Miniprotein binders against q8h113. Designs and how they scored, part 25

Target 1, 357 residues: q8h113
Amino acid sequence: MVIYHRKVVFTYVRAKRFYHFLNIEMVTDFKSLLPVIDISPLLAKCDDFDMAEDAGVVEVVGKLDRACRDVGFFYVIGHGISDDLINKVKEMTHQFFELPYEEKLKIKITPTAGYRGYQRIGVNFTSGKQDMHEAIDCYREFKQGKHGDIGKVLEGPNQWPGNPQEYKDLMEKYIKLCTDLSRNILRGISLALGGSPYEFEGKMLRDPFWVMRIIGYPGVNQENVIGCGAHTDYGLLTLINQDDDKTALQVKNVDGDWIPAIPIPGSFICNIGDMLTILSNGVYQSTLHKVINNSPKYRVCVAFFYETNFEAEVEPLDIFKEKHPRKETSQVAKRVVYGQHLINKVLTTFANLVENS
Key: E = the ipSAE of ESMFold2; O = the ipSAE of OpenDDE; V2 = 0.75 times the mean of E and O plus 0.25 times the DockQ between their complexes.

## First folded at step 13 (miniprotein)

Design Z6 (at its last look DockQ between E and O 0.03; V2 from the best seeds 0.00; counts 0 for: pae O 5.8 > 1.5, placed apart)
Fold by ESMFold2, look of step 13:
Structure Z6 (fold): chain B 357 residues (1-357), chain A 85 residues (1-85)
Amino acid sequence: as target 1 above (357 residues)
Amino acid sequence: SEKVEVEIESDDPELLEWAVIYIKKLAERYGAEVKVKKKDGKVEVTVKGLSPEVAEKIAEIVKRLAEYLGLKVKIEIDGKEYPLS
């Protein structure tokens, strides 16, 4: 009798799981997951004069176009950066964040350090809410005086951890590879928008700036701790190298649902930013995303931001205005001075950091 | 070295493809050899060259992925069926 009830309940639960799976298809189907793009055909032809005609490139370009028109986020595989390097970057970052607090403060962010360096847990805010993370902020280094008075604020070398000792050399190698990879992905995106491969390598784009945030999220015993509040990225393209063993990154899809970015081993998560939205004449839209932490494990995320030239005045590219014309009443030129925006953000962030210390 | 075989079936071909890519990347992290065969609406992923502890880890991760995605799977380690529940 009791056995019959447990057997009936078990059968009902199994049938309900099957029926419920069909009814939740929109949540757990492909539309509820970020697309995965193998870019190896693109990379194989990336420097060839005939790359736009290659069947493999055409297939990758189609996938990039669909992803960028939809969610604006995708996994990148076949990228040619070794799994060993990707993992070592995270392992050394774990080692640094495990150091005593006073050791980490030796490279703290200061105005004298060009706003480069370590920031402690809880001093960063996104949309007025505290972010539960610690980080190292790094920027492309440039010659003193190159970018005038505005750029002077950000002058100086990055403050790399001395422990682990190999950290600086590893990260500089990694940055070079991420820069090259980002440029090659942008050649595919340029083709996807209907341009030549090189539309993102013009006068104001051929000497790209970069930003890197090396982020540590403390383990938590609470549910739904905000590791990083909802935001869009402001540059062209972001490459995210995150720990593989916990899902915390969430991305907002076109239906308004938050999609988990389940880590795929050895992949980058790649997304478009606000500058690409402007350059594409609005065809591709940057995407709201956040980090919500429910894990007792410490988690690292190394985010590389590929940007325009520091001095770039960013507006829709003529080729993309022609390929994707808009109604006259809605054809408002959007111009952004990248370096000024970056510096204003850096100064505002630091001022708030001081107030919240 | 041990072998993990994963048979995956789904009426959603894009979800099936996503899952197969995940398993391939997971196996590649451990330097394993991966073979994918497609047969009559099913996909069989064979992962070879694993230590016993890594084979168990991969099987468990695949089991949890399949549970989350609602996929029909059959998992074997060296021909022995890995328990799904």
Scores: ipSAE 0.553, ipTM 0.840, lowest interface PAE 1.8, mean pLDDT 84
Fold by OpenDDE base, look of step 13:
Structure Z6 (fold): chain B 357 residues (1-357), chain A 85 residues (1-85)
Amino acid sequence: as target 1 above (357 residues)
Amino acid sequence: SEKVEVEIESDDPELLEWAVIYIKKLAERYGAEVKVKKKDGKVEVTVKGLSPEVAEKIAEIVKRLAEYLGLKVKIEIDGKEYPLS
């Protein structure tokens, strides 16, 4: 146990160094690397009323603005979540996916479970193509009837694995920390857009929904197996915790090329979603990404999606319309009901489960 | 056309893989051919089709990369050792 910790810390420091080196040497000429942002100065001031005037915050805000404009993906370091917890989440996730199929089926996703739980390989579809992954789908829990008839489809508790026994408590702790981290990153993004720190804490965002996908990608002996099809994320902000030893995530750059998102131990890969694109009046565009299974080894990825309120009617925020005016012809001006879109996506993905139940 | 030969040693296979990915990307930028040989705890990367100026630039970048990662490296340009100190 102790030997693993020193290797992980050494790997994190080395990976931070490697990425810092890559950024220094390659940022001038490689539009092909995702920026690394140390957000620790932002987090140190996130509860201060004058945080916008802090020199460290201003530097982080400038990095967030560039990342969100240029690529919509960035690494986050200095995020304050322990490497031990990040690694334990991945370790426990490996242990679950290593279980016999019959044991994984104890938490099988069903319509009666509010579309929460385990989906086998080949149940998930992206743009009408089958994805080569298995997953546990989790959503923020809410009281019955809280979100009316729209919310009924997702009503129920999360189906946590009973093996490992500590999995539920670990993941509930992790979700809380990811929620707090996402809120604080969005304070920086709000400042980057020229708003107050709190533009993403208004009526539409005060009670944020979240989605978490705990994803297992089987080992493959073939090249270019699609683990997850090309898509944009729907929400505000995604935090990706992935295995450190396998490059599988691909991001489409501004030139139209697919660039690999190389893992950095102890970092999150962060990306913006379609709701942030709308709210920002289209200043920050969500970036197309995919997963390619290219390793004979099993790979895990825990994706946390920080969302609007479930009932949010998402439109460009007035402050960002004023700061960043657009011509009326922008497709971004369309009002979208978040919960309705999520339900439609769930029902479309699992249409085959409803017909066979 | 010059060649750069890089031998990297590490007990960390992930660091070796990252170093190889980096050198490949660096070589692709310059339109260079890359060959990789993996051995236990070692990687040999050969980059070919370089100008003398680009070969020296790649060697210096790889040196700094190895220093920064704490990797044991040997670098040769056309069979001549590139100084690490």
Scores: ipSAE 0.019, ipTM 0.345, lowest interface PAE 5.8, mean pLDDT 84
ESMFold2 (binder alone), look of step 13: mean pLDDT 81; pTM 0.772

## First folded at step 16 (miniprotein)

Design G2 (at its last look DockQ between E and O 0.01; V2 from the best seeds 0.00; counts 0 for: pae E 17.9 > 1.5, placed apart)
Fold by ESMFold2, look of step 16:
Structure G2 (fold): chain B 357 residues (1-357), chain A 85 residues (1-85)
Amino acid sequence: as target 1 above (357 residues)
Amino acid sequence: SEKVEVEIESDDPELLRWAVLYIKKLAERYGAEVEVEKKDGKVEVTVKGLSPEVAEKIAKMVKRLAERLGLKVKIEIDGKEYPLS
């Protein structure tokens, strides 16, 4: 399937309009296609105390439920973030990665920099295999001392590129919009699980941490180069802003088949993570995905990870244990604190970087 | 059981702090106990409750860390100096 070819786009649009004619939106109609969800009805009512009663919200919630039970990946449209901003984020990132290597190193990852900053090509590993990408690692900034001794390693500001000059301001605006969007999508997901809209805004969840990876994949002249090895995301929800004209992201469906995540202009790709699997009492399962590069052209992907509170002790939420009971012998690692896991991962990543430098 | 004692010295206090956290992570991975003592620009880290095989492995990993990061270290396994070359 060639989604960006005029013939394919025309056929796809006609099929989508056919389903609308039958009062059916195109959600998981084909195993090889990811759902496309217009969340504008959800966002229109997201702050209303009675949003759960709105017919438009109910329809979006149903689509979210089906997507999260099936593949755990979906496109989000009608999200209210402008095409200009989405594209500018990628354009600025392309400009930064085009700079001479020595300029990029000015913001390199170090312990003194709070493990924030530039990671050169080839030093990141996933499941023991080298990832053919470079990146900027960013984390939510927080007041010194807020997260005790364990959080001290991540204290300090993010290291933003100074070229282009507007990079920091525009990315901070983008992060705020992604944070708000993720929270609103999670209200829909909470309803889909049978909770109130706010089950993911409880005491341990209402001050969410976030991670951002700003990733560049160099062009390749051979097939099936691993840009990023197969993995699941750790947090609650991921928003992916990728180059529109290049397909490299693949997701594993419930049948064990790899499904291409073909870019749809103006959309985010959205997926659920390990913490949502735990919090939902296993109703929604996080999804293996990878990046396989077959393109001679440079590809940018900006991934925003919406997480729990830094200090959260993650276990199934009581309401979802009640509504979706599972076998008593199922295990939940009640000893896992989100911040502890994050710091362990940060330190492991840096140790691997040092080992393979 | 055996113990590994590491004396670490660095002009960069954040690099020193990271090195200590790295050794604590190693200790946790192998279920070992760790003690840390700060002294005038250096840190002494003791990892206890190790098998001889794990003690050797930890010493090698700490040696590699020191070489990669340019840290000054002294490593002992049960009071016997571990070779740095």
Scores: ipSAE 0.000, ipTM 0.192, lowest interface PAE 17.9, mean pLDDT 82
Fold by OpenDDE base, look of step 16:
Structure G2 (fold): chain B 357 residues (1-357), chain A 85 residues (1-85)
Amino acid sequence: as target 1 above (357 residues)
Amino acid sequence: SEKVEVEIESDDPELLRWAVLYIKKLAERYGAEVEVEKKDGKVEVTVKGLSPEVAEKIAKMVKRLAERLGLKVKIEIDGKEYPLS
């Protein structure tokens, strides 16, 4: 019986990176910090049929339930993605955004490219306000005609930077790992809602779509510059990989206060989206968040959005209706076609591009 | 004036250095004096000149830090053990 001591290599990210976390934690009331969840016990059992009975899984599930009820945001540690890969994603993203504007325009977002590629600064709008960021928008690739007329708008390959040359292969590997991680976190959330581990692997979620936004926030010399306006995420689960040395993400708590989501090196910030709110029968509510650019240095953030099937008609899952009954008059009972919602957002953003070009 | 004594045990010298820095910065925020004694795998940090309210606040913050980092700590306020459970 070889007890594989999985050395939880707590890759102690170099002490210098934790210093920034500490400086800001001391300014904020420690009560306002997002929960940190080590999910390694959940991942150790993710393929076991009896995972729901494991004491380590039960503890993680209880932490996920509290985080999703109270804040809708948490840090994920013990996620099994190497710090080297996480950091290389950010490093190569910095290298891309440092390129001349003409070089970035080689992968410019266009309707003919299926709305994939580079968006310049000042093109993105949130709630009618201009966002101070640039981005590369990526979506899961699919065969022509797979998602009918709705999917046709997003048909095409992702436009990866040619510089740095390794960027495509790195990001494709990263997307695969984020997809696997998101599935395993959702098994924990499914258990937390009182279902089986597999409720989010049913008919609406057998072929999960994903969105990735590779975001660059320019340095600013003034306070309160809106990098991204206040919003909820529309999908299931978001994994945020951000620079370790700059606090910019703000989360609105239940009291209405804006809490800074201080970077923890080697962690993801994880949050729930509007589709998970619907699927959970409104047990877990998506949380309003924004980005404020407050650093003179350039900041990068890679947001991976794990989604339903593209054509999913999203409604509360029957198991969660049973476990968490609500009065029919709740706004959560609205059937939403995910792909149509995504396309409407993409087209609205692009209309703003044409008006401001 | 109250004192907070924190014993930190870890095989990771980076964790120990970081925990000590956290307590030093807490003490600085409250205008308190800090003494640090280092032994192999163990650090003892004493924060002095605290009000009772600030001593309890520091102890609570150190407890939460230890829980988040998986640090083995012992916390005392004026020689009384601060409960970690």
Scores: ipSAE 0.000, ipTM 0.196, lowest interface PAE 15.5, mean pLDDT 83
ESMFold2 (binder alone), look of step 16: mean pLDDT 81; pTM 0.782

Design G3 (at its last look DockQ between E and O 0.01; V2 from the best seeds 0.00; counts 0 for: pae E 21.4 > 1.5, placed apart)
Fold by OpenDDE base, look of step 16:
Structure G3 (fold): chain B 357 residues (1-357), chain A 85 residues (1-85)
Amino acid sequence: as target 1 above (357 residues)
Amino acid sequence: SEKVEVEIESDDPYLLKWAVLYIKKLAERYGAEVEVEKKDGKVEVTVKGLSPEVAEKIAEMVKRMAERLGLKVKIEIDGKEYPLS
């Protein structure tokens, strides 16, 4: 089958040229900006048995290590995903959220749909505060009974918009590419932690779950509207595809200041989650972040969460315990069942759906 | 010895150059010979002198590269189409 995707790579070249331009302006206030990592050397060697010895990989690994230690957030460029695809995902997401409310309700999230589908504005709560966004929640599809009684709550197909008609096929392609990208970034992170490239492909990670939130933030004429409350992500890695013209994501730095995650066209924002904090024996801490709606224009964000196996009993990996020993009193030593954690978070978020319905 | 033949189609001359450079670097790593033929909007890259295992590995790496870069490619190992799906 000949894959006909013509338009895609104009932006990898533009990204390298754009970074040469950004490197000049970003020199002055480097403490206030998230690091930018060209991962293209890592991707060029991702199937190489000797990838750990490649000088370009070693440089990327050193950048990933610093970013994960210092801030837990970074821009990813050189990721190889089409900007045409990245932009079409955002464009079609805008088109869906522009639909009449009754049309959006055709894919309404329900418990019977395995908590998959459209959430209206004001249904999502973070830390007991109402979030000013609407979303489509998607999860990896799996066979009935695959994940036993804990998985039963999420059983069902994803509810894709019927308008635009091509939305499902586009998003399924995008999910596949984000999955492969996340795996390759984790190989770099595994090397950064002093392991083999494959530590995150072991028993707990051979069948990685994923979550995707397709988020729409309504335009506001008020200051300090919370689009999404302050939180850490619970998974391994998050890939954020956002509108290029609106700064809304805020990241809490090590000094406790909120720094803006300014959009860079053709980049992903990548961050680490709580499961990676555990697996790394607490070497890499998940970073607190929030979204502030500050634009009169509608904003979209597609967040892809790359996760452990659904049933994974998440504990620090033995190789990372050896390389990065900690005193037993660290809170990081807590075994967490990922699927149970996810279900508890879903049910807590949706307990508010029943009260506000 | 096996050969890997890659036909690359793109309207972007930079993409064509990058894809050719990627395949050349793969070939260099395995000590393989590379031939490049340029056609209008197309480039044909032939990598020669491969073991079966290396030919399959190069084909898979080119496939993944093309998927990431959204390049239209046709890959053949000794004249047999390598599956892109």
Scores: ipSAE 0.000, ipTM 0.233, lowest interface PAE 11.7, mean pLDDT 83
Fold by ESMFold2, look of step 16:
Structure G3 (fold): chain B 357 residues (1-357), chain A 85 residues (1-85)
Amino acid sequence: as target 1 above (357 residues)
Amino acid sequence: SEKVEVEIESDDPYLLKWAVLYIKKLAERYGAEVEVEKKDGKVEVTVKGLSPEVAEKIAEMVKRMAERLGLKVKIEIDGKEYPLS
């Protein structure tokens, strides 16, 4: 299936090249494919004080800059997280979603559980349309009282499946690795924007919150089922670990065309979010994306969202305002309080789930 | 313009806070002003500046939320009790 999809993509790319040769304008231009970036040179030097001068790092940074300006989505390979762990995360997630419905409900989302846990198929809506998926919602755990009254809403432990038995330990290890990987990719993105490596590790950013959605898409027997409606991600950076054998994720490019995110085994799909748009002074724009399901097979997607500090007041960073002043001369900068927005979204989403259940 | 007044009672203070935020979000969706008065175990939320159609819509949505979550509520539109059954 993966091999078949790669053959289809290659044929499609050659057809587009032929149309370009004839000087015929195409609706889906050369931007129909997402960049694939080997970040191993970046990771090899990421903790070195002089990483910005390394030739391998400079090459990766250039690729990150191009990807973030053009589509805001890219694959990362050479990321150092083992194929075994990436696959075990998906395998155990498949095992959980295969359980009887009543077993999955034992960890269902409630206000008392801090809005953490399982939600059944069809209760989520995006842009007024029903999402045909089920999920487990997880958030970074924090000490009781740390974030005041607003943070109290999300206090408490995540509700991890007890079956498979090792699920919690596996996912906590995975989250730690995804957190470290995201930080290192953001060092490359900081360099791409013309800053030091550490611009995304300042006071408001160095204790990042995180969100994880563990998503299952049941198989469908018809075309174009909405698995997840079109949206942008709110945080800084998203890492997507998805099944290899079906292309369902679609990304809106700068020309307004929806392009497929064809799975690459062993890779993460990586994209930028709304907070990065603000912090970069608008140089990098978060990207609309959706999941359109055409697969008769059950499909798993584990999405890790790297965010700001919970209490962060987010505005454009001064260095990026200096390096990339806005050409429209509009002062559009707003202070955005991340935790306040997150809580509002959580409560609104849950209220809508209750209303439509 | 009409107003909707909601009295919410629960032994769970987090559920009260959640219910207030839900009503605030509804008011924001329709451009309405919100006032909140809090007491031990009870909260009164007033939504102002509504058309008759929007006031009834908000009251119905609050009613549905309360039914599904098991909240004890009293809802009024311009001082007249909105039926719960």
Scores: ipSAE 0.000, ipTM 0.108, lowest interface PAE 21.4, mean pLDDT 81
ESMFold2 (binder alone), look of step 16: mean pLDDT 83; pTM 0.815

Design K1 (at its last look DockQ between E and O 0.24; V2 from the best seeds 0.00; counts 0 for: pae O 10.7 > 1.5)
Fold by ESMFold2, look of step 16:
Structure K1 (fold): chain B 357 residues (1-357), chain A 85 residues (1-85)
Amino acid sequence: as target 1 above (357 residues)
Amino acid sequence: SEKVTVEIESDDPWLLEWAVLYIEKLAERYGAEVEVTVKDGKVTVTVKGLSPEVAERIAEMVKKLAEFLGLKVKIEIDGKEYPLS
């Protein structure tokens, strides 16, 4: 019985914050909030040969499917990574970024360090706009020569802070746990897409690369400072560990509005990336997001990116083409070797860094 | 120790669940005790065992959440109303 005349539409849109029908609609369908998924039932059965039939797993898989189809972002709780570790990662990162600039420069990013290390405030750009953050860039380590000439650029150990002293050991433990967690979440996502649990553990996916960005956003006294410009993530799955008392991450909803990803203590914010979009045959789509800072307080975010194998040639998986055929099968499918894309991004980022220093 | 009481009124069960979960997770970070009471479409979440500083912090964080969501809420610290403007 709703009538959509030009005058009625204008009044209807303006009233959406003051009318229960419109406010309820925006809140209840991921228009104002991201879903929260307790994955503990999934993790409890993740190693069982019949996990797909467990009622708890089926429920989690349904929630993953809806979240990935409708918004591409969700909180993960019941993930088994201790609150102490999650908080200690952020606390130690705060301690490092509080050091004098000259101390942070001891691990500065350089070509000879494999493009791993510290970047100062204001040298990163997203879509030609300056990002107001500092960071440590870390990548999975691999033996010399493993990825040929393409991978040679990124060879070398990560440059971990020596202050705080225990930083390296803590972060290596954290990375292992995030890697295992991401793999288990992807088993749930594989089931959600109608595959076996292991579709993301096949030949070009079972030795995943990873990227970690350890990010500090300085406090600001003005509104809407860009901490990180709008983008989608490249890989399969991102786990975000951010400070609990500041909301700066924004996610673009289906109406084109930016909604805040309000931190939930003890959770990860989790989102899908471009490689998962391709591998799922477009069923799940990565989501545009940005960081906008309005706080005078310093904010830390540790982002873990779970990727394909370095040398993966990314195209839709056959099982998902079968399960979810596209009507426009003549769509241009750009096949990209993941490692080549990563290296191109690394070199472009560093060139901008040098240009602006 | 102090307590924070949040009374939430909404016709949307998903919004109520989300808000209650948020408050429960916030309380868990501080090791606080949580009690949830439901009466005639109103949900009351009581967080106990707080320092005065943490009680104020939780009340402010819940206030900001309620403002964003358009959520009708009444917040008290030890029975004294926490201002919502």
Scores: ipSAE 0.354, ipTM 0.759, lowest interface PAE 3.7, mean pLDDT 83
Fold by OpenDDE base, look of step 16:
Structure K1 (fold): chain B 357 residues (1-357), chain A 85 residues (1-85)
Amino acid sequence: as target 1 above (357 residues)
Amino acid sequence: SEKVTVEIESDDPWLLEWAVLYIEKLAERYGAEVEVTVKDGKVTVTVKGLSPEVAERIAEMVKKLAEFLGLKVKIEIDGKEYPLS
């Protein structure tokens, strides 16, 4: 009987009161650190039509705006997903990656499985360098023919581990909660961009695709082992659930410095993707990040990518073009079909799998 | 049961908030009690009800945080100084 004592909520309120008492304009230099955003005020009002007028929502929106401008990464707390579930996701993921290689291969990625399942160590490449991780790749499931010939390549069920047996049901529950959380964060970001809360629920975004990568990083006895090469995320939002005891994610700030994303237990790391950059008319830039394996212990990370509609032809939203006009037809104005990009990425990764098999 | 005491000195309120929040979330993860006190520009975070192994783990994680943030900290486990070097 874990007595969640009410005292911890009181300490955070005391810390907030302490900073309010110091009358110090917290010049949060979000350039040097990833900001921590308690989104609970936003979630409390997510179904209210007047949510934009709530003082707690306005505070969260201001934090989201600063984070998305200055670093494109932030910690999310007050997200309403239980710490037990978050931790169980990581625990069950460790248990899977600890299985014999032959057991992991039962869910091996194949073209016939719609490129869903287990990817072994050494087949993922970023910028021509081999990444030292293994993964389970999952995608939103859809009916056969829903996304035409483009979607056909990804048709099929997710390949969930059979050990532990509860893994599928756990992850399906987790995906639902991450989907709801991502939608609510995007309502805050939409407000931060000067739109209604629902700009990211329009025609291009009303049936959001998702990708999930369940990533395992092997323990290393060497420094500077690349777990995942430097990249930007392609989608709208990423929710990262990582091990609490290992710092490996590095984020490049606007000044060009690499900031270690130290894990905060029970938090998500949230970042913006290239599609949000386009949709925002380039107001929020996706941030370059990498993973450096620096622990002798195995590390897990579950990355949930909240995406546009699969067939979305992504362009700047009219409301954000109006609010944030640009003089030049910047490279950001390129119409991109999300599903085509995803398929090209999947096929390229699979070609690398075949060549290195 | 052991306790971890962290004294934090910083003129940056953001770094203080972030450090306190980090320690609180560590304590929550282990089902530990947290007490935060402020005196003379110093923040003291005390985590109570720990096993020896968890106390050492929390101390090490706080050390790494302090190194990254450039925070001046003093870490004690049951009143014994935890080495920062």
Scores: ipSAE 0.000, ipTM 0.283, lowest interface PAE 10.7, mean pLDDT 83
ESMFold2 (binder alone), look of step 16: mean pLDDT 82; pTM 0.783

